# Designs tried in a protein design chat: VHH binders against q93235. Part 26

Target 1, 248 residues: q93235
Amino acid sequence: IFMKTLDPKVPRFYGKGTIIGVNPGVGYQPWLKERPDSTLIKYNLRDQKSYKAYLEQMKTYLTKYDSNATETRECGAGDSNDDLEKNPDALPCRFDLSVFDKGCSEKSDFGYKSGKPCVIISLNRLIGWRPTDYQENSVPEEVKDRYKAGSIAINCRGATNVDQEHIGKVTYMPSNGIDGRYYPYVFTKGYQQPIAMVKFDTIPRNKLVIVECRAYALNIEHDISSRLGMVYFEVMVEDKPVEEKKEL
Key: E = the ipSAE of ESMFold2; O = the ipSAE of OpenDDE; V2 = 0.75 times the mean of E and O plus 0.25 times the DockQ between their complexes.

## First folded at step 15 (VHH; framework vhh_surovatamig_d1)

Design s46 (at its last look DockQ between E and O 0.42; V2 from the best seeds 0.00; counts 0 for: pae E 2.7 > 2)
Fold by ESMFold2, look of step 15:
Structure s46 (fold): chain B 248 residues (1-248), chain A 123 residues (1-123)
Amino acid sequence: as target 1 above (248 residues)
Amino acid sequence: EVQLVESGGGLVQPGGSLRLSCAASGFTFSSHSMSWVRQAPGKGLEWVADISSSGDSTTYVDSVKGRFTISRDNAKKSLYLQMNSLRAEDTAVYYCAKLETEYGSYWFSFDSRGQGTLVTVSS
């Protein structure tokens, strides 16, 4: 059983003593609930059965964004979930999945069949938290070219020098990361958690790559030992011959 | 449908005690960590305490440490907050909150809460 944990004394997804935290934590999909202690995404390009479970998990996770016209509202420029602080009858902004139509949607099997798997990145829901902006001269170099005020930028890198050389090209959707209009989280029916996706365009075949993704806003702290502001997972895209079952 | 119903609030003098209860339904209670949060008049929500799904791990905000005790009874699908040595600043609406693991992360997210129960600490 392939399992990766950052702290061997603490199960990754089943905390007996974990707390909600006061600084945003980062989550990812696909995560398979039948393998709850594993953060490994591993499949063989030549065997569609090997990635079917990841596709089904992505589809299931995204069903919460199916239309709910009575519990959400369409938000345009200048709108935000700030209205929820002032008016308890206000509806939260609807999150539109069409931003992922360029290779990270169901139509493209979320990139898995082409060896360019997409991974959803999200922040845990903390009461009252919202992103604050970097000043222009203080934007971290990793996200400077993609940073937009009001948003939470995402960057993924290899966890070691070898992983960084192997991770290849990463495409971020949206390129600016997670739009801050969906914050703060308020306990309200219909809230749609904003997400981003990262697509690994040129990840090598038959090599394990340990990935670290971080979320960037002025008020997101990063701490490797407590996993603040970041998430780790492993990707292995195989391209191996399979023993073919012939029809009789 | 997830339902969380708080009770046990009331008026109490400083130094007094109250026990809050939360009845849970519509989800597998024993599989989720739970939390108490509160909102003082005119203020934002404040986290108070959390408890693991088994009940064997608890954490408290510093201002209530040593005075409040969070507990749960998984057989009765109930969450409790024993509040002792109450102070005027503990006056708030108290909510129980269901936590869920953010998918693929080490972190819990706030997910659902009840309508709350009012605790007033006043002479």
Scores: ipSAE 0.400, ipTM 0.705, lowest interface PAE 2.7, mean pLDDT 83
Fold by OpenDDE, look of step 15:
Structure s46 (fold): chain B 248 residues (1-248), chain A 123 residues (1-123)
Amino acid sequence: as target 1 above (248 residues)
Amino acid sequence: EVQLVESGGGLVQPGGSLRLSCAASGFTFSSHSMSWVRQAPGKGLEWVADISSSGDSTTYVDSVKGRFTISRDNAKKSLYLQMNSLRAEDTAVYYCAKLETEYGSYWFSFDSRGQGTLVTVSS
């Protein structure tokens, strides 16, 4: 059973009789609090005011990564948050937002102005959870070309056949998805939740596209009814003249 | 400040029972879903059970189904875990955890936990 709520303090989606469970849920940004019942990202390319709220939401969301250097550590290749469970003094890995600089940063208005909107994909914080890698020969076909061990691959497609025809080219940042180095989640100050971004490069104008994004790891189950392991949202990039409000 | 204080842990023989309690303060307890998590020696943190804010919905990890019962008393701001038919593999520090909906998230996330209470199941 899939349930929705309009209470901002309660998850919008939950199902299968579970509150949080062991399987990740997928979230996305921007989500506007002023429109909690809407999963629609809709704006007009010709009207900057129409996408301002989305930009602000994206900026606001990303402020959580403005951590004091004393609360996080730089993590290179091979590093991870594995020691957080064993060492209470360990600092969590600092998330690098520069991975989004190619069209999905604040400098580029997260692609909205150019008609290539970016969407943040995240997993909810499950305690102790970390992605399990696929075996090389067991990687799902839809992410096989981008999958990297140690990461959570993301794949977005049209929800229906029509949507799939319309969704166009999609770019993933990073290409491999969410970096697994930032797992597991533990209760520690300064923890930075890893994210990925999806950029819609050739999404059509003046058409509603229903998007399904799935997260891929061996231990992520996909269930359409409960929406586990996936998220749905709609994107509509309009290109229309801005109607001048006739001052009556 | 969110405070969660677990109690009720101890040494018990296999097949025995324990009841854990968690006293919550510093937030509106009745408005938040809650969980129990545990960490066995040498292992990572594991989700055990959760309960909705109203108490009308509960979920358990498979290994404890039929043996453990999560409950709450919102008036007392307390969370409970009744553990029956305890096994050696249930040995762990048990933590009470507060769930929260992160800003802009559609899902619950673990937000805070207590210091834990040790449960040792041994003959």
Scores: ipSAE 0.614, ipTM 0.828, lowest interface PAE 0.9, mean pLDDT 91
ESMFold2 (binder alone), look of step 15: mean pLDDT 79; pTM 0.796

## First folded at step 16 (VHH)

Design c74 (framework vhh_5c3l_4; at its last look DockQ between E and O 0.26; V2 from the best seeds 0.00; counts 0 for: pae E 11.1 > 2, grease 24.5 > 24.2)
Fold by OpenDDE, look of step 16:
Structure c74 (fold): chain B 248 residues (1-248), chain A 123 residues (1-123)
Amino acid sequence: as target 1 above (248 residues)
Amino acid sequence: QVQLQESGGGLVQPGGSLRLSCAASGFTFSTYAMSWVRQAPGKGLEVVSDISSSGDSTTYADSVKGRFTISRDNAKNTLYLQMNSLKPEDTAVYYCAKLEVWYGSTWYSFDSRGPGTQVTVSS
């Protein structure tokens, strides 16, 4: 029996009807494992201890991008992880975290200290999945101004009308969303998950805001009931005096 | 460090049966959903079956429904795939894969896989 050498790095199919499904899900960070049932990001501007766990989670998450030069390669504008399908010896593209330096880096405490918190948006890893580009005239209106072919646009809004009134200005890094060059996902140690960050620039104080973030590509379906192609989380930035616990 | 190791593969005749095992270590096995994926010659990776952390929920690709059964023993940190009525089209390298709940969502994502075990169905 003649069997061709298989390339374990090149996934192409993910199963309809499986737990994972055929459409991408959207996730976010920081999500605290110690509070798995909570999608609330709540902290007090006046209490550094209140947002420490979120900072640590963000830092921990981003450590996965600390790869050595032997595990990844630099990719220019014309490069992509498509090369991995053609060449089993090819290295995955290195993700550039510098795109988040404008207020969403560790140096800026990811915006938490300044009351402009940043949230990481990512898609789950589906075997063989790649974003499909919109036609120029078919780009959804809500992302039309920021959409770039080859990328997955992200748009966040208030979940309700009230939330939309409160969410304020939102900045996306990069503006075009998640860079599609890093697709498809491959089973390789050096693979780096592409991400985008959303910065809440003018979120109100002492108010709960329910946020809905959607990912946009032609082959991403949106369904509110199943939360397909979207993620919900809550943000509350408090500005209150810290009560001194009287040590009895 | 997450470690997954498949075993039980081999050569079998059409209509035959095989049972694959996957030994897991380096993580709390009982808290993660698991999956079997395969790669046939000249084809990409395909999800074969997946199972919830508790084992209460299972799914199968249409091509293997009624023939394959996924199960797990959380006490032994082992994932299984019972393959019955095997066909030549089932010839592939089979991988066990660790799934994770994607951050803050209800969706799963592929995390890690083993080196794979070869299954060959031939007369």
Scores: ipSAE 0.567, ipTM 0.800, lowest interface PAE 0.9, mean pLDDT 90
Fold by ESMFold2, look of step 16:
Structure c74 (fold): chain B 248 residues (1-248), chain A 123 residues (1-123)
Amino acid sequence: as target 1 above (248 residues)
Amino acid sequence: QVQLQESGGGLVQPGGSLRLSCAASGFTFSTYAMSWVRQAPGKGLEVVSDISSSGDSTTYADSVKGRFTISRDNAKNTLYLQMNSLKPEDTAVYYCAKLEVWYGSTWYSFDSRGPGTQVTVSS
């Protein structure tokens, strides 16, 4: 029995008309479809099998960025997907995964092998939505040192004071967060959803840490009761001896 | 493999009615919210309506409020759109879409779909 779709507390991204959405939700990966009610990322550093499913989910999720030159275009600074709303022949901007090559790629097992797990942060797809910039003096303190106009900044913190004491150093890739050039989302073949990753560099062993990540743009509201603009997940990196199982 | 098949479109005069159906297979239909999305000639995609997995909650675009009714039959794995008082502006290809629920996020998925069903409103 699964009845969590269109929960009254889940933000609706459907706005007025097809071009402008209301407020995006925030998602994360890896989320295991086999455990749909769980937001726990738990594994043992000494047991490679304990994190294999997370690696497989990350790899599967990222296959959507295997691009064909005929389906996407290269976008530079100042480019955006604005033309997609008015021109069905326009190509969406190509998202380049190389920004993750230093610690959050398959080559490094997305940080799981070293106890520095990476988590993908994304916005849900709202047709027509795009980020609105903060004025310089109104950028929230949590992201002020990393904020760049045209981007959606990401910040992750411990959900409680205890979790904040434990979460340790967090690295954001890219440091500015999600680049707005890949917006708006429109239903077109080849669209590549932009993402960011968060790497937990010094998360403690054998302790559960509850993480809250928020996305920051002037037109993203934050509300705990409706979970607007934020996502929660738990991380438990164990470092324990592997117990032997007897054969039958 | 997710399969969505739209049907029930056709040519109607302004003021007429049509009922669209979407047959779903390859997933547990009753646990997912669903949407109708349309694309008019030369235009982008417009979300017409959505409906919760139970059917208890619905939302409509302003352009169709009071004229269109979304519904679902979870026993038959079928989504419906009753379209009344049709206008030439409603001319489009209509697609059904599975809403991809992700904890803390809601997504529309158009990756697995049929050709849609053409609705043409003209004299």
Scores: ipSAE 0.000, ipTM 0.275, lowest interface PAE 11.1, mean pLDDT 79
ESMFold2 (binder alone), look of step 16: mean pLDDT 81; pTM 0.818

Design c75 (framework vhh_5c3l_4; at its last look DockQ between E and O 0.58; V2 from the best seeds 0.00; counts 0 for: pae E 3.0 > 2)
Fold by OpenDDE, look of step 16:
Structure c75 (fold): chain B 248 residues (1-248), chain A 123 residues (1-123)
Amino acid sequence: as target 1 above (248 residues)
Amino acid sequence: QVQLQESGGGLVQPGGSLRLSCAASGFTFSDYAMSWVRQAPGKGLEVVSDISSSGDRTTYADSVKGRFTISRDNAKNTLYLQMNSLKPEDTAVYYCAKLEVEYGSTWYSFDSRGPGTQVTVSS
């Protein structure tokens, strides 16, 4: 619905004042290569073939985190990629995919089989960019309960009032959103782009739901017209009998 | 394999000029937007200028606006940065960077860069 171009090499949106912009954009997976003009995630619970492509896309996307131990380092709670800017020999922090094990891992078919589909949320890679923390009393209400300083909170809602009524319970993994320890982005081998996943736990069957996901940090602007700081996609989980193709 | 190689850096006096070049290979150069970024001593990476794939759109950091000009020759797979009226604060390693749109994203991201070329502005 919101597709402006079919060319995957050209962005659909541009930053304010610059080509790439100074504010992060939000992206999502799965996005099927065979349907580049569609932002719709649609599948039938009764038809495994209908969601296979989404699973493959998710798997393929996550292969970028397959790194050699020599290219990344383990980072604890107090560690960050800040050193990458100062020390060219520093290794980037390794992203831990285990944070998605509660229903959004490959083992769980990313929730698709169970009718609780997961979507990956990411920010575009801006050089030198890092999230700025809200003050404790200035955290937006919609993410206040999940916000953690040093992270980018994610919140998804229905795009319209009707969609909001249908979207149901949404789970965020991790709850705090995208871990900020992986920022800033620098040109280094082995850099791992941090992501979060959104799980739709109670999305209705046989209804189209338009979803708006926003990223929250003090330095992330939200603008509907320019789509800054947010992303739209549609989800349709069908539960219908699979019509047997009569072999003529 | 994407390869980017900067050249044209050096030592110049304040008010002087340099022209940087970036030779690109391993991808269809004309399909991608490009950027110049720099890193001054003790500072983080900064975007200097960017240019669309066709060259019809260019942008500049406020600090270099009016002094620097980004251009490209798609037939030669080369990106350029003309730097005029250079200042000591322009001293940095300058990198050529490839922009891409990650599939599933509607925005540009930085993808690859060269090893960089040193620009030193000093009296």
Scores: ipSAE 0.758, ipTM 0.872, lowest interface PAE 0.6, mean pLDDT 92
Fold by ESMFold2, look of step 16:
Parts: structure tokens; C-alpha cells; sequence
Structure c75 (fold): chain B 248 residues (1-248), chain A 123 residues (1-123)
């Protein structure tokens, strides 16, 4: 079951998920430009050519993190982007891709060659928005084991009962989700949008799995009808013999 | 390089009107939704209004509904904000912002803005 997406030229403007609102939407990569109405990630594990386009899309998306010395600053514990709203000369925190080196980097073909595909999860950029923490006793069950104050936790599940049975083991990178130090978003030179990745470690072969991923912070509302705070995509990892080409 | 330049700000009495313009270059203007964003003294940024790439859909903050009208002229690469019945609380720097839809998302994201134009509403 494919999830409908809006035409890139005519996004939804109404409701809490608009940029005139306080609730971020969720996006994912890879999404192929050649198939803009499709949310399907489908490839054959035995055919490297079948996932080449996904690798190229992941690489292209991640090139925006290649800036270094003059556009960003190093940020450690206690550093954040909090002063960006009031200080036009402040440099935004650099987002370090090394967190993805455990199977979601170019060296591993982002997990595609091993049948453990990685998917990038991001929040749309609302100016000035920043995550608000859950109280200790109110953290949703789905993320309680991985939740860290100051972060936006990510959880992915199967969309239907069958998908829930099939989705298998999921690895979250970072485990706590998206680090809140990279918020707020402001119109600042060199801003690097924070992201997380989800690796599907044990997704079945030759079966379509519909995935729902949600972002968790106290000020992220989840509404299934408007798709606030969540995103849907489908994954099908095939494991089939490759067709041979023969001379005429 | 994306270039956005606001103009048309100034000093006006309460109840007056102003028309803001934003000249766009360095991208295909008709492919992108646009927004007006404002910042009042000592306050954070507030989204005022959005308009779709074709201009057929618009959204307004509650504080400006019925008083402000966003429009665009894709042939002239220009975004407009008609501000009527101005109030002192409308005093702010007004920014023109380019929006985009990230891949695999049904939501707008902010991309870039101009340097802004000052609007002051006072007696």
C-alpha cells in the first residue's frame, strides 16, 4: 500500500503541520527524483545495479555536511545553537556524520549491500522551533529505553499488524535520536540540519513492509489523519536470481 | 545564488496601509512557495503568511487574518504583502523567505531569506 505524497509544487498549507504552526513534519531519504510520487524503496540484494540510485541519492543528500572551517563551529557537551537567533555573527554547530559509521556510511553502501538498508529521518525546518522535554514519568513507551532529555527520539514500526510482524530489528543512529543542540533552525549561513538514521537489520526478503516512523518530543504532536510528527515509506528487499542477458 | 530583497517598509500611522515587495533572483521563482516572516523588537521570529508556488493557496497567522494579503507575480519574480488596518503591534522587520519541500516529505521547510525591511506603526 503506497502512501500518497503531495506534489512538490503544491504542499499542504493547512493545519498544525504547516510552516504557520508549531508542529514539525517528518521527512526521509532516500527518495528518488525519477519517481516523485513513490515512497517505495525496492531493490534486489543480488543485483548491485538495482540499488545504485539509492546510494547516489544518499551521497548527494549528505554532501551538504561537507563544509568545515568557515561556516560552522565544533560543538561539544554544553554547546548549542541557542545564541543563533540573537547573534548574526555566531556560527552554527557542525553536524558530524561519523555517528553513522556503524553500517550507515558510504563504506557499507548505507547498508544496502548487506540487506540492512539505512533511511535518513529529518524534521522540516521551522524557524525558531526547538524540542521540549518530556517529564520523566511521561516519556512514551515506544522510546522510553532510548530517550534522552534534550533530544528528539525516533521510533519506527510496521504500519499494519502484518508489517509489525515483519519489520524485525531496527537500529537507531544515534540511539537517542536527533540531538537538540542543533536547534533552533534560523536563516544562518552554513546551518547544518540535524538528522538521524534508521537501519533495518532483519527486514525479510521478497516481502513489502510498510514502515511508520515517528519523532518524539513533548511539543511534537502525532496525528495520523494529518500525518503530524510521522512519515511513511515502504521497503522491499528482494533476493532473487539476476536475469541473464544473452546474445541474439 | 539565491537573492531576496525586500522593500516598501516605512513609518505609518495606525489604521494605515503599506505594500511590501520582495524581488527574487538566482532561482526559478515559480517553482517555490514563499513566506513573509517578521520580528518585532525584543521578540522572536513570527511567520506572517505563506503562498504556494502558483499562488492559488495562501495561509495567514491569526494575528493578521483579514488585514494582510499575500500575493505573487511569477512573471516579475516578485512577492508582495499588502498590509491594511495596521496596528502598533505590527511594528517589526519583515523578511521574505524562500520555502522548499524536502524529498520524501509533504511539508514545507524554510530555506533562505532576505535582509528585511522595517515597518513602524506609531502615532
Amino acid sequence: as target 1 above (248 residues)
Amino acid sequence: QVQLQESGGGLVQPGGSLRLSCAASGFTFSDYAMSWVRQAPGKGLEVVSDISSSGDRTTYADSVKGRFTISRDNAKNTLYLQMNSLKPEDTAVYYCAKLEVEYGSTWYSFDSRGPGTQVTVSS
Scores: ipSAE 0.377, ipTM 0.686, lowest interface PAE 3.0, mean pLDDT 84
ESMFold2 (binder alone), look of step 16: mean pLDDT 81; pTM 0.820

Design c76 (framework vhh_5c3l_4; at its last look DockQ between E and O 0.45; V2 from the best seeds 0.00; counts 0 for: pae E 3.0 > 2, grease 25.3 > 24.2)
Fold by ESMFold2, look of step 16:
Structure c76 (fold): chain B 248 residues (1-248), chain A 123 residues (1-123)
Amino acid sequence: as target 1 above (248 residues)
Amino acid sequence: QVQLQESGGGLVQPGGSLRLSCAASGFTFSTYAMSWVRQAPGKGLEVVSDISSSGDSTTYADSVKGRFTISRDNAKNTLYLQMNSLKPEDTAVYYCAKLEVWEGSYWYSFDSRGPGTQVTVSS
């Protein structure tokens, strides 16, 4: 009942499932479903077992982009999903993972083995929502050099001043963020949700870094207290000797 | 394979009532939040209501508050929508939708839906 006083623009979350709203939530991968209350990505470079679960989660998540010629279509420049809502014969655009092949693919263990982990950034599938463009003079400074009309820009920063000093170089794939041609989201068979990835190229060893990532479109509002338009996760890449347990 | 099957639609006069049902199979129904969504002729989809996996939390679109009640029976794997005081504006295909916790947060995302059931409110 108390939820009924919330701003209608805020997605209504309180655990097990209120999602009516007009502002998309921002999510990340890898997120381990067996630890649903944890947003920590922590592993030791010297212990391959310590990051295996993250690799498996990334691989499993990405299997949904295996294409089917009868359920999706190829889309190039100028194509979009504009007809999805009203045309039962329309096929959604196929999302191509090849944009991630330069360091954020399975071949490179998504950057984990080199200490440059990749994180998927996505918007939840909010029915009927599509991005609205900024005017040229109103693009936020954080994304101004990477913003492209029709896209949703992504920016990640350290949550505190200390985290910002430690987060280091961040590479965005694609640089413009999430391509808006895959919107609106509609319940249609074969729909492929667009994503972007963020690679943490110079994150320090043995230090916890709290990361805040935000999505940018004119109709995505940001509010820190309700985490509107943003997501938080923590990254800790260790480089420590592996200790064995004593065995009887 | 997730299977959702809506039923209980039909033709009803303004002010009347209908109860929609959604039979669920192919997944552990009691662990997922569920939603009703609708599509009026020539319009986009609208989220009507959602319900938590336990059934203890619900929300409603403003257009249906006080008239519609979402509920579930986890023992029967069935989702319900009681629709009272129906208006011509409620005419739509109604879909049952399975939700999943979104990607490292408590945001839900639509995962699967049924084929829908037609509700027509007219004199």
Scores: ipSAE 0.379, ipTM 0.688, lowest interface PAE 3.0, mean pLDDT 83
Fold by OpenDDE, look of step 16:
Parts: C-alpha cells; sequence; structure tokens
Structure c76 (fold): chain B 248 residues (1-248), chain A 123 residues (1-123)
C-alpha cells in the first residue's frame, strides 16, 4: 500500500500490486460534494438549516436503491448473488432498506434532528471479492457478540482514548453489519451495493468526536497507516443558540 | 451519461497481438483512473490492468505482466490495451472500466464498464 497524493480529490492509497488493490476500503455517508476536503459531520440541533445538506445527501444517496422490479429479484435466506458470475441473465438481489427503519430512515431524518445521527458504512467495489467468514473461535472480540457468518461486521470506536470516552452508545443496523449475500460485485445495471448504518445514540453535544469504523471479515486487513479496512470521520453535534443575523 | 465502448477484439493465433481501444464519453476522462477487466468462459471477472488518471502509474495482473501494456490518450478520451504474445488462456470478453473515488474514502472503486469486446486466441 502506497500513499500517492495529498490531493483530496484523488485516492491517497493504492493497493499492493494494483491501483485498486485486493483489500476492501471502507467508505461513509453523508459526504458533501461541496466540501470534498472535509470529513466532518457538523450541525446544530437548534438549526435545521445546518443539517439540511446532510439529509439531502443521504436521501439522494439512497435513491440508487429505487430499482425496477425487473432489474432485481427478491432474495430470501440462503440466496446470494453467486449466480451473477455464472449466469449473465441472473438478476441481482434487491437490497431492503427497511432494516434502517429504527431511527436511521428518512422518516426519522436519519437521526439528525433528534441528535442521534446515522452514518452509512460501505465497502468499495472490488471485482470478484467476497467476505470470508471467521471460524467461530477466531472472531475478533469487539464484534463477537454481533458477528454472523456470511456478513461483514462493523465496529466503530473513538480514534483516541478521549474520543472513545465521548463516542457513547453506538447502534449498528443491521446488528450483524453488511449482508454478504450481495457479494460478489458484478457489472450489472441492477446491482445494489450492500450497506450498513451506524447510529450514534449518546454522542455528546458541542464536542468533536473522531470516529474510526472498521469492517470485519477474515480477508479484511486492518492497518492504521494505510487505512486498510477502516474509515475515519468526525462528528460534532452542537446545541447552541442560533445567532440572528442583525440586518444592518 | 457515462459511455464506454471497447473495440479491437477478434480472433488471433497464439503468439499474436491485438490492440484494444476504449472510447469514453459523458465524463471528464482525464480525471479518472481506468481499468481493463476480462471474463473467460466459465470464470469470474479478472482485473487485467489499471492506469491512473494521468497515466503515470500502471499495474498488471501477474498473468499478463510483460505481455500487455495499458495506456491512455486523454486528449482523445481513449484507453488502450496492447496485447502481445497472446495465449489461449487470454481468451475472454474484455471490458474497459471506469474507476471512481469511493464514497468519502481514499480508495478506488469500479463504477462503469462497456459492453465488452471478444478476444479469442486459438490455433
Amino acid sequence: as target 1 above (248 residues)
Amino acid sequence: QVQLQESGGGLVQPGGSLRLSCAASGFTFSTYAMSWVRQAPGKGLEVVSDISSSGDSTTYADSVKGRFTISRDNAKNTLYLQMNSLKPEDTAVYYCAKLEVWEGSYWYSFDSRGPGTQVTVSS
């Protein structure tokens, strides 16, 4: 893994042997295009205008799951996208957004209004990549209680000790993380990228919290220096009076 | 709308050469990394080669190192793959693919691809 550029508009890390690499990267939403250099999610609870852009970004992002019924199929337990590699006529599994209805849906303003903001976690699209399951006795301790074979577990913590003290309770939707049945990625119009959401239930007010989220599968490497298998962002939920612009 | 169109595929004998082209439109070509991927019969997709937006960095699968060369002409919005010393194992549909920066991350991700061009290496 090499750091290539400081240009925030270009990927900073290349995988070993290839530009895109063989290990998944972790992404997050909301990311505002108008602030491409910022990984900060900051808003004021008392100012709806301050978090409007984040809501719009989340809404816009999730529109990609509005699929025509003809382009996807319903997948039950035991189903997967495995057939997509072998059968060009196979339809990809439809992603179910209802898993986010408990506080991380549009109806709940993705938790922003209530001061419990939700963040989308995703993995970059690697050709042919799929998560490898841990053995039962080899599941990392931090995700052991939530881990399910066939899924990619997500765990978020404070980046520093101070941040960890401030991050508070975190809820994962679904609890098991990203559903692996949507892998592998294939080039098809109807493919839906699986995601998970992280909800910050008790994040403090008027404090900056640096968050580190890691993805867990046997074939996901974690490295802080190269940021493999993890993503950093900052969250600040303010609770301050809105200064009335005195019309001079 | 992003459009990618491959050309240059065909039937060639072992040891022969082909040059694939990919015409790109609908996006600022010079600002995106690009990739060639292929799918052989009965196999999954395989990354063949990738190239940075400026063309200053290239990578190759081990199976094609020393034989294939990826290049680009940003003025013409075209991606190329020079394939030399072709082997029967190189028989596949070849796709050009657009890479993108993935969702608030520092990583590339596959975004779009063309319809593909058939390459057949046979005696």
Scores: ipSAE 0.626, ipTM 0.823, lowest interface PAE 0.7, mean pLDDT 91
ESMFold2 (binder alone), look of step 16: mean pLDDT 81; pTM 0.819

